# VHH binders against Guanine nucleotide-binding protein alpha-13 subunit (gpa-13), part 16

Target 1, 348 residues: Guanine nucleotide-binding protein alpha-13 subunit (gpa-13), of Caenorhabditis briggsae (q4vt39)
Amino acid sequence: GCNSSSLNKLQVPEVRASRSNTPASQKSSDQSYSHIRLLLLGSAESGKTTVLEQVRLLYKQHFTESEYFHRRAFIYHNIFKCIKSLCRAMKMSDIGFADPINMGRSQSIIADEENHYGIFSKELAEKIKCIWADKSMQSLYARRSQFNLNDSAAYFLNNLDKINTLDYKPSDRDLIMAYVPTCGVQNVIFTASNQSFQLFDIGGQKIDRRKWATQYEGIDAIFFCLAISEYDQKMNEDMVTNRLDDALKLLETISEEPMFATTPIYLFLNEIDVFCEKLDVIPLSNYRKDFPGGDQDDALDFMENLAVAALGKRDKSLYRVYRCIAIDTQMMAELLSTVFKDIMKRKR
Key: E = the ipSAE of ESMFold2; O = the ipSAE of OpenDDE; V2 = 0.75 times the mean of E and O plus 0.25 times the DockQ between their complexes.

## First folded at step 4 (VHH)

Design t5 (framework vhh_vobarilizumab_d1)
Fold by ESMFold2-Fast, scan of step 4:
Structure t5 (fold): chain B 348 residues (1-348), chain A 122 residues (1-122)
Amino acid sequence: as target 1 above (348 residues)
Amino acid sequence: EVQLVESGGGLVQPGGSLRLSCAASGFTFSSYAMAWYRQAPGKGRELVAGISSGGSTSYADSVKGRFTISRDNAKNTLYLQMNSLRPEDTAVYYCARGPYYGSGRSYSFDYWGQGTLVTVSS
């Protein structure tokens, strides 16, 4: 579970796409009142929860005030967590702040143990703004790949004045850029092209995978998310298993499931931007001996071929492969539209 | 909405040159593979040239050495420079959008322009 008496975590409310019901809309609607059931699978940090959030934003006609308050809390928390991480990185970097006063501000931020799910005080907001504007901090952020710093920090910190207001409502972009924890089984009901869909998201960590089989009944399509950028990373659970190998084994297991013998798999090869950035510094051949070398296109083709191989003997009509950046809303809008149209054609 | 608008077609003598342009809008142009296809009178559509987001190119054997595909990501524009044109190059030329970060060798294209006519005759 994500909630306990000893841990004050906020859960994502269930989101349902709404449609204005008029007599004409009800008469012209081709909704059978049965949902096309979609199962969203992937390992932890594959981007599957981001795909769910994109669906919430792209197909949700009415956001409730409660949903905005819940999301807003995560945005404040993420901003504070980002600036605190940057302050710790500055302390470890041996680079001094350009403004010496920011050293004291930074120490105050590091010592602050509050979760900050609410609007920042004027004093705290000023500290954050002064630290972020510091020339040495900007230099450190430019070197962020060397310090494992959050790439979304600049987005929120550059917009702090707009975000830190009593009546703030998160934009679509703000919601996508914010980290949203997923616990157990989450779902979204939405409408696309007069067809009702229900998308289920299940935790991707090894401990959560024991529950996956309970959701296999009646699935019309599988969305499998695979972060190809993780080719060089090990699982946190054991620090031995390669994350990409784990994801490929999961994909193989799902493709071989008898319940899914005729169920289409829509494969989302996610984080292609991070993957391409890594290739210049961390060669793919160091982790994949059968990669003969080449440019970024050769590496992307190679990763796609690995994923297709994991699908095994699956008929080509029962899968589609897409390269994506799950946080790119315009790209996801185009991709999801294409996917939903393909699913609807299969059901006719 | 995705839009691809071709221009630069016309009448040219054998051995002449033309440069086609395709203006793209409604998507992040720099992130997509792009291609040029052509359809000759009474024939199906064939791939002429492809280019990846990274600039890697591919060509049909019939145009290799004569045609050059290129892109200007700052202008959201795709180009096809056609040299040493032959009567058999007469066709409607179509700009096509390929996969997101797709290879210039991809055959999966989802959006097409309206086409621009190229006529090679004396």
Scores: ipSAE 0.053, ipTM 0.468, lowest interface PAE 6.1, mean pLDDT 79

Design t6 (framework vhh_vobarilizumab_d1)
Fold by ESMFold2-Fast, scan of step 4:
Structure t6 (fold): chain B 348 residues (1-348), chain A 123 residues (1-123)
Amino acid sequence: as target 1 above (348 residues)
Amino acid sequence: EVQLVESGGGLVQPGGSLRLSCAASGFTFSSYAMAWYRQAPGKGRELVAGISSGGSTSYADSVKGRFTISRDNAKNTLYLQMNSLRPEDTAVYYCARGPYYGSSRTYGSFDYWGQGTLVTVSS
């Protein structure tokens, strides 16, 4: 969960994208007023934090040693969370491990209630490696789109020996591939085409959304991230609400916000690669009865139409819609350049 | 740096054919929808044909059945085969990059255009 009390209890170091942890709504200095202010919104796991990390990477913001330590902690946490989810998926699918010993290893992983923000013990690391290398596990992972599994799991699990060291320092690729939740308000100041920008990121989980209204003052543009691949998934908070329905309702709420009546919304339809992979296995029509069928392009068009419909009666000049893969640095470089150019053009 | 370079334009008689090419560089060509636009003297740009990353195609009613859009992802090249050309097809033809994984029908924005190649259909 991304709340500050949970992180404080586990004593995970606090870091921020910039030195400023002030609300996006505050413009208290002349220097502050010279920036174009961007508010990054979306549900948890929508890719919004990845977008902020891409901005840091592409526009030359350096990470501190404390920030590397914090990212490292979440890499371990995410590895353990992923392997535990895979073990649960094996159990739910009644699939036997190729090595029978891995059944006992899997059960011990499922029973482990620790959050694992630190380096794994030798015993735990070997259990994880043995489970991951199992041929039945690899077969299940090849069908991961059916089980809503994180694509970064293979990246980190394949490199566990390199990562599970006291001296491990995450690479730029590791930072982008990591799932690090945003707690509180983080911001990054950067320059593109001689224009200064400030990008604010605030937590996307339901508990954090009650704080969003405190950030609405003085925003020049909104970046809204929506993971279209979530059409078949339920919210972790209740295990009942469809994630895409929640995201669309949230987008509708933001678009109807009186303070944003003249604020442009840049909508990032994220995870289109995962979405397309899922379509071959999990038909969109199973979850969207108004989808008439068709190919991949028809499904993408349908999803884009759902997102545009959620914007309501908003003037077409006050939104842009982009399809993206937030973890693709080259694609994000091109996309963000286009977006920043459009924002700057609005000021001329 | 994104670059789109058109070629293949020229003077052709009514009923003739031309094949336009667009050489793309500076981005992952295979991941983007692509399109051909045209602009006649004193008029705005008109969408002629679109193609998705997956290869599905769409055409303006004025060119349907006469023009064929295609792509060669290995060569990072977009093509427009123009048959049965008419004087009203006279325009500067622009290659345009569409949305990432965008549809051929593209009700989304195009963000980069080439410099254009002139097609003149006249006796």
Scores: ipSAE 0.138, ipTM 0.528, lowest interface PAE 4.7, mean pLDDT 81

Design t7 (framework vhh_vobarilizumab_d1)
Fold by ESMFold2-Fast, scan of step 4:
Structure t7 (fold): chain B 348 residues (1-348), chain A 123 residues (1-123)
Amino acid sequence: as target 1 above (348 residues)
Amino acid sequence: EVQLVESGGGLVQPGGSLRLSCAASGFTFSSYAMAWYRQAPGKGRELVAGISSGGSTSYADSVKGRFTISRDNAKNTLYLQMNSLRPEDTAVYYCARAPSYGSSRDYYGMDVWGQGTLVTVSS
C-alpha cells in the first residue's frame, strides 16, 4: 500500500477499517444486499480521489477519527511541499522578495528536508505565513497557480492559523481541497435515490495501473477522470510523456477492453477552470498542432472531441462526457445526481 | 429560487420578426450556458440555438442566418432575435439552462427549463 515510515513514526493512524482493499472483481458470498458496482479510474492527479471524497460527503458517509487524522497529516505535508515549491520558484525566477528578511526564511524552507506530516512549530508556521504574505510571492503565485495542479494550496495557506492547531479536525471543505493519494483498491458503499452503489477507487500511478485489470469483472459503469489542464505537462515517472497523451491512451485502452464492450463510461473532464486560465498564457496550439485557434469555448470543444476520439468506435449510448471542477461541491452534487440517475435508468 | 421566464411570443406574419426574452433569477446567470429549444405541434423538442457563458453561439441548420441568440449578463436576460419567420417556425419556444458542470455536446441534458412562449407564424 500507501505507507510511509515517516508517517507511521509520527503516530498517524493507519486507515484500514473505513475502506476495503478488496478487488472489485472479487464476489463476496457474505453480502446481504445487491448493489450497482462503479469503477473509478484516471491518472494520479486526474481528480478521481476528489470525486470519491465528494461521493462520501454528499451521500453522508461518516469519517472515523482515524481517517481524519490520516487526512490531516497529508494536509500539513501538502502545505509544506507547496510553500517549498513556491520558494524554489522565486529563486529560479530571480525574483526578490518585497521583504528582504523573507529571502533568509525562504532559504531555510528550501533546505528543510523533513516531510512535515505533523503540526508545524510556531517558528516554522510564522516563517510560512511571512513568506506567503510577501507581495512578490503573491504576484508569483497569481501567475504560477494558474499553471499548477496545486490550486488548493492558497486555501490552506490563507487559513494556516486555523489548520495549525493540536485539535484541528478537517472540515468537509478541507477534505475536498486536500489531495490524499489513493493506494491499492478502496471502495465506498452508499445509497442514492433508494439504490445501493459500491464505488471502487484504484491508484492512478503507472505502477498501480498493473492492478487495474484485476478489478474489471462485474462492473456496471466506469467513472473516468481526465484533467484537461495537463495538456502542457509531462509525466513525473519519465519526464518525457505528455500527461494528456497518457490519459487519452489510458481512456482508449479502457474503452477497447472486451469486458467493457457494453459498460457505460462516464467521462469527467476535470479542471476546466485551470484549463481556461492557462489558455491565455500557454497556447493550446503549442501542444496540439491540429487546434486551429479560437476562444476558450473552442478550446474546450477541442478537448472534448479529443476525449471522444479516444473512446474509438464506442456506441454513443455507452458514454457521457461532462466538463467539471471536482473541488466544486455544488457542481459535483448536480453532476453526480445526473450520473446516478442515468445509471439507474440503464438498469431498469 | 431558480427560475426562467420567457416572453415576446405572439402571432406574426411570414417574413416578419419577433424577439424572445428569457428572464433568469435565483442563480449566477453569467456562469451558465443557455439555449433556446422549440416544440412544434406533433414534433419532439429540438435545439434552436445555444450560447456559452463566454458568448460562443451555435444554431440549428434550419435557423442559421435568420435567428440570433444573445445574452445580457447585467440584466440576467437571454434573447432570441427571429428574422424572416416561416410557418414552419410555429412552435412553443423554451428557454433552458445548461448544468454548471456542462453536459457533453453542449446544450443536451439541460437542468432548468422555462414554461415556454408560443410563436405562431401565419397569414
Scores: ipSAE 0.014, ipTM 0.436, lowest interface PAE 6.7, mean pLDDT 80

Design t8 (framework vhh_vobarilizumab_d1)
Fold by ESMFold2-Fast, scan of step 4:
Structure t8 (fold): chain B 348 residues (1-348), chain A 123 residues (1-123)
Amino acid sequence: as target 1 above (348 residues)
Amino acid sequence: EVQLVESGGGLVQPGGSLRLSCAASGFTFSSYAMAWYRQAPGKGRELVAGISSGGSTSYADSVKGRFTISRDNAKNTLYLQMNSLRPEDTAVYYCARSPYGSGRYLEGSFDYWGQGTLVTVSS
């Protein structure tokens, strides 16, 4: 299924040959398979999955007016599904609504069998807002993990007035939030500036890293995601290894890989917003003795220097370093455009 | 569309001063590190000065103490104040935008350049 492992399935050569596993020599001989192959690497929670979804949004699905209309319809449908699930969860809870009138409103939502692909009536929108504002509903939503509730529900429900207008056009944020949770993909094929790309994703957990070498053949460029905000965090797998140290060691290992000796590495130093927020309360010098102190810009420069050091003796022409916030679609649009142009310049 | 437009270049005698301006448009200027580069005839591009989004500055040793980089985020404008100019400062001066960061990023880190403005220091 779409929620299964992002790892490659066993392929029967004649029947199930995958373009994602096509050797570089075969791709160069077959113009129908001439994609620039990108390998997306990084530790768990590095922002790797978010980068892949941004690529899907920005390049895989070029949005026409018709497509925006369709996405708008899907957002209304998702909002209604979210509120209906929350109402069902309230019915299963031991806590009644704070406002008794909301019990009747909730029951009418549960009984509503329409798909709601269009703008909500004033009456329906008011019901949804009243239910969402209820103190008991807010208490249940705070415990949403216990009830298998959608984590994006608050985003859409808090923005209902903006969304429920005749001239509503989904924002990039609305589109990203509407696709959470999304089905994992082993690879995505997309076009940028008339050039076809294929982006491969492999799990970032330590157990999944043993399978990374199966994807090394025919790679044109590596996207390496590193969450610099993790400088104070330990790995869930052992509760002792610093997450940043693990990520830097992983980057070192990839940079030293003989098959990647001439393969450019694009470093995405992610979560710079979270990093800067943490610096205000958790000094970097507590975790990095070599940091001499300074402001947020000095700390960002220090983190970039650590990442560059992990690349070792790699030629400067074979890497680029970028600071980013992977969930910021506008920033990622500009950054990815710059990266793809650089890759195309290398290919002429 | 990202646009960087330099102005303020010209002919100046040794010891004189010039102020270069770079008008930026098509992006959120305050979020980006900016830099001034120069290229003299027969030489490669040389970093002159950089300024981070937070206002931290960096200068080439050849211009330190003579040049001052500054920014006006309300006007989306980058400035280079050049004092005590020397004949060796003669070059085309370029405004550059980093993708995101401190302005300490060199080679490959600046994604947009202006067309340049010529500064000639001669009698």
Scores: ipSAE 0.000, ipTM 0.245, lowest interface PAE 13.0, mean pLDDT 76

Design t9 (framework vhh_vobarilizumab_d1)
Fold by ESMFold2-Fast, scan of step 4:
Structure t9 (fold): chain B 348 residues (1-348), chain A 125 residues (1-125)
Amino acid sequence: as target 1 above (348 residues)
Amino acid sequence: EVQLVESGGGLVQPGGSLRLSCAASGFTFSSYAMAWYRQAPGKGRELVAGISSGGSTSYADSVKGRFTISRDNAKNTLYLQMNSLRPEDTAVYYCARAPIGYTREYSPGTSYDYWGQGTLVTVSS
């Protein structure tokens, strides 16, 4: 969410204040006539923000210095939040560190109440590196989905020395890998094949979903992102509701919305790589009793069938389903091109 | 840019063997289903063998037990091992990549995103 307590507005006040809550329907009527309007929806951490960032990078929407500052802040925050969660998970599991010194390091990380939106001290960076390199920690991280851990944080933890420098500027890859919560409504205008598009991104956390209905008017297509890898994870808001069940219920609600009766839905079944990695360690049948077993392809087919079932009685011409890895720029370039061409054909 | 480059075609006697290779570049090879198609003179293009991103394989009835499709994700290479070749196997063989977002092999007649230039296989006495 947009909760100010965890985000500490004083550390990122200018960039946070620049965020827009403007509904899609409030855009100029003249601009509205020329743009194809796309609504980007999904639960929190579904990869929808990554899709928006891929659009920005692929269609030459450069990041401002304020946006780089905002991304830097959340990269540090996410690294610290992830390592702290891993330390708590290690303590809860009663597993001892391979290096006993890491027990003391872990305790100091757990006790650290700062949000860490800035560069880490040498002492803190060394603690994080030692904890992350621990063989018992790496074994725990292999089962990370059981602990609702952010999958992108490992990328940054593996590159901590590069990131933890005073002169650090995020690369295009770093921007794609960065998890930044969407607060309110964001939008980007871009051109593909001589056609102007406007993509609206809205927060996916339960509190942010109150704003979804304000964006429904004038939408030409819906991009719905669903992280299939979250089949074994619980919602942070309650720690009870399965993340995949929540996402499927959201998709059902959107598909049944009267204003979207003739609006095409493009389903992005995201994180297929993480999903396949998890299947080797965490059986899908433990969470989906109606899964009859099989290989990774059978599991992917099962997940696609769950998503299609959530669309209800929607006509097959009004949806497309794509399996993807949102952080794979080449894959996303081809997928988005295919999707935009399909949308343009519907308007002819 | 996506590129598929086939090699290994040639002239063989009936009962002989050939191994075709397809070098892939410009995309995350391991994330895509791949296929071998062939087109014989005066005939339409047909699916010979398919392999999913997870390694599951499928074969046309005409080649089952004789051909083996495989992939090496570390080398971004697709293979087709052809054994017990018949004159009817004479065709141009094409490497194909499945459309974006699909991880399984495709049914016959499905349009593919990218094709190689083809490699000629002639089975003749």
Scores: ipSAE 0.145, ipTM 0.594, lowest interface PAE 5.8, mean pLDDT 80

## First folded at step 5 (VHH)

Design k1 (from s14 with S52T S56K S103T E108Q; framework vhh_vobarilizumab_d1; at its last look DockQ between E and O 0.60; V2 from the best seeds 0.00; counts 0 for: pae O 5.5 > 2)
Fold by ESMFold2, look of step 5:
Structure k1 (fold): chain B 348 residues (1-348), chain A 127 residues (1-127)
Amino acid sequence: as target 1 above (348 residues)
Amino acid sequence: EVQLVESGGGLVQPGGSLRLSCAASGFTFSYYAMAWYRQAPGKGRELVAGITSGGKTSYADSVKGRFTISRDNAKNTLYLQMNSLRPEDTAVYYCARAPSGSTRTAFQLSGTSYDYWGQGTLVTVSS
């Protein structure tokens, strides 16, 4: 991988409205800083990458052919990683496949060490489809929190036939649903409500994340993404740290940072659809003993209260809280429009 | 394109009943709080009833016990069952959707600025 440790520099893209299609590092000496500067924060699993992709889609930031190829390659790679992880989880659980033939297919997948950045062979695609369709595998996937598996993996696995064609062109939905690691500092220049914005996604690994918070200045607002549906999941790095708790701690750190003392925070409580769907199958009280119980509305309010508590003593005028589904383009179009207008009002 | 289309209005005698429907499209209906408003001639719009995405309901005092708001998320439809109708219930009735991103702490049914509205359906209570 990508190295996201460039925390001691803030890179400012130059305004090239007709030619500013690629988020990339740009010269910091450009004195035409008329853009409203936004910092996008959150864990890699928070949906912040999805928010960035929605901004690109909604504000007509087109991918170069190289970027498009990169996104497509990761779709294949992620499908293979997902089915391989499911096969390993099935082996670890000692639950046999409903169809014994799938045992051999599973062993073949587990043993395969290739990264699979391109179209699958007919044979590999058939193995993946047969394993995914197995009733025992479906039952295991329903319990995916116990195995720390990606909640959205089914989307691509259910669509494999469409995806595994020579002329496959990812749809806007496919691009939004795909996890693509952020490599280095990405920024995008766009216009919303007749105002130019710069959105910076500098990435943040758990280690040393606090250093980049102290090195950046001139930020007009922070977008913080928090995936409330991840109350049942552990960090991939250690398989011990709860993802929601880690995200709440990061939010607390950002809110307390003196550099951001007067910087408004726009908090996106993401994945409310997945959260509400999971409540009856994976009770919130199993993971949050401080949740007193109640219906869906009570659970959503509880999560909102946790996030607001993490903001600590921050003045109410310096944050906004929104419920969102980052993969819902219509909702995000409306929400982002509201947010950009609020930011512009503050800058008057 | 977000669309809200009301139907079911008409002429009804005092004491009668009527059921209004609002067909929603262009957004994921189940994620939004919804409301019914009404506007009598020469007056401003007033809240009649609201329902959260989770199904909790609230009503204006003038209609409590007589009107019932409900939703069918599978059909993307909001309903208002109106019983024991009175002449003062005569108004154009509007279906409204809460803004994207609304939270319960920011969402009080009487205090929320709804962002999408239907064209309205006329209810006339007279003999």
Scores: ipSAE 0.582, ipTM 0.828, lowest interface PAE 1.5, mean pLDDT 80
Fold by OpenDDE, look of step 5:
Structure k1 (fold): chain B 348 residues (1-348), chain A 127 residues (1-127)
Amino acid sequence: as target 1 above (348 residues)
Amino acid sequence: EVQLVESGGGLVQPGGSLRLSCAASGFTFSYYAMAWYRQAPGKGRELVAGITSGGKTSYADSVKGRFTISRDNAKNTLYLQMNSLRPEDTAVYYCARAPSGSTRTAFQLSGTSYDYWGQGTLVTVSS
């Protein structure tokens, strides 16, 4: 009797599908890292854009390809605008070129109504180079305080061969030196000292007070750029209004704005290097009769006092004044570090 | 990194002279106001002399006419020429940088307002 060995059915252990407890979506405590909101203000060419670019550079903001493209285009445009302005200034001054051939070249540039947002033709580049290298043109440029010229004109004109290439990519220095008109509201988010900041730059739009109410709500601090070197310059719009006076008036307006009554203002007295250089050739007393006279330091103190006066009755705790050279990356790094620390202290 | 390094300290007899140097690095030296401070044994730190970025100088009354602060921007160096030294001038001397954009003179700034300090150099005036 062959005992039929009962084939013990190997109970395949039911692999209990461990219900992967999908960990409850840790509600990312949206630590609403509440951005400290900063408003960047200043007159045209005050250096506010430079300050923005320094922030981007120092706090590792990456430019998109489109941003590079846009900035590149404006660099070309600005170069052409600058050389055209110089040619016009030569014509108005009735100063002849050292090389008579440059007269025809200059006329050609003045007659050119294109905006030139791209690479210059070889012919145009050569014209620009020859005109810029002309000894009479250089003499005129040395007197550039007499006409409105971009402070970066020489920088770009001297680097034209590097810039006027098919594969040109703006360097960090190029970006710092370039003037790019801000269209609309630019917003830059960055992190400093483990705090998130949002910097708003409101370009080109006449600060319509009406728009202020909606756009500037919740601002924690104001950065105000003032180019103190513009004491001898007039506004391009009317050729009558002094640029410094206009900027001071703007500062006064901002300081007196009820919406900003408790908003700290960080005032950047910009272009101190240009200012000091100009003092040697263009006495401050010629434009500011209220200047009692003195040396370079006295003049700087005077400018600072003008700016402080423009702040009016604002509490001293609600403003800080800094002398700066916005194009100096190292200086700006230190300055901005100080400013951000101060802002963070105030929020505590 | 911002660095300030003092040198030139030592032992000198009363009536003697000493020149201190402060080598600056890591920042645009020519755009900053600088100052010399000193701390005597058992005393607090006191301002000795200040110089603006433009070269305007200021001095404590105790050193006026004897000490001269100067700067060489090309060398990124601050100096303190000390003449007619007295025993009461014995102290550790510190180089200090004013905050960027400070418009205040050295004597209008509190010691706490200076953002960078050197390690100091010892000056001993003794017979």
Scores: ipSAE 0.020, ipTM 0.452, lowest interface PAE 5.5, mean pLDDT 84
ESMFold2 (binder alone), look of step 5: mean pLDDT 82; pTM 0.835

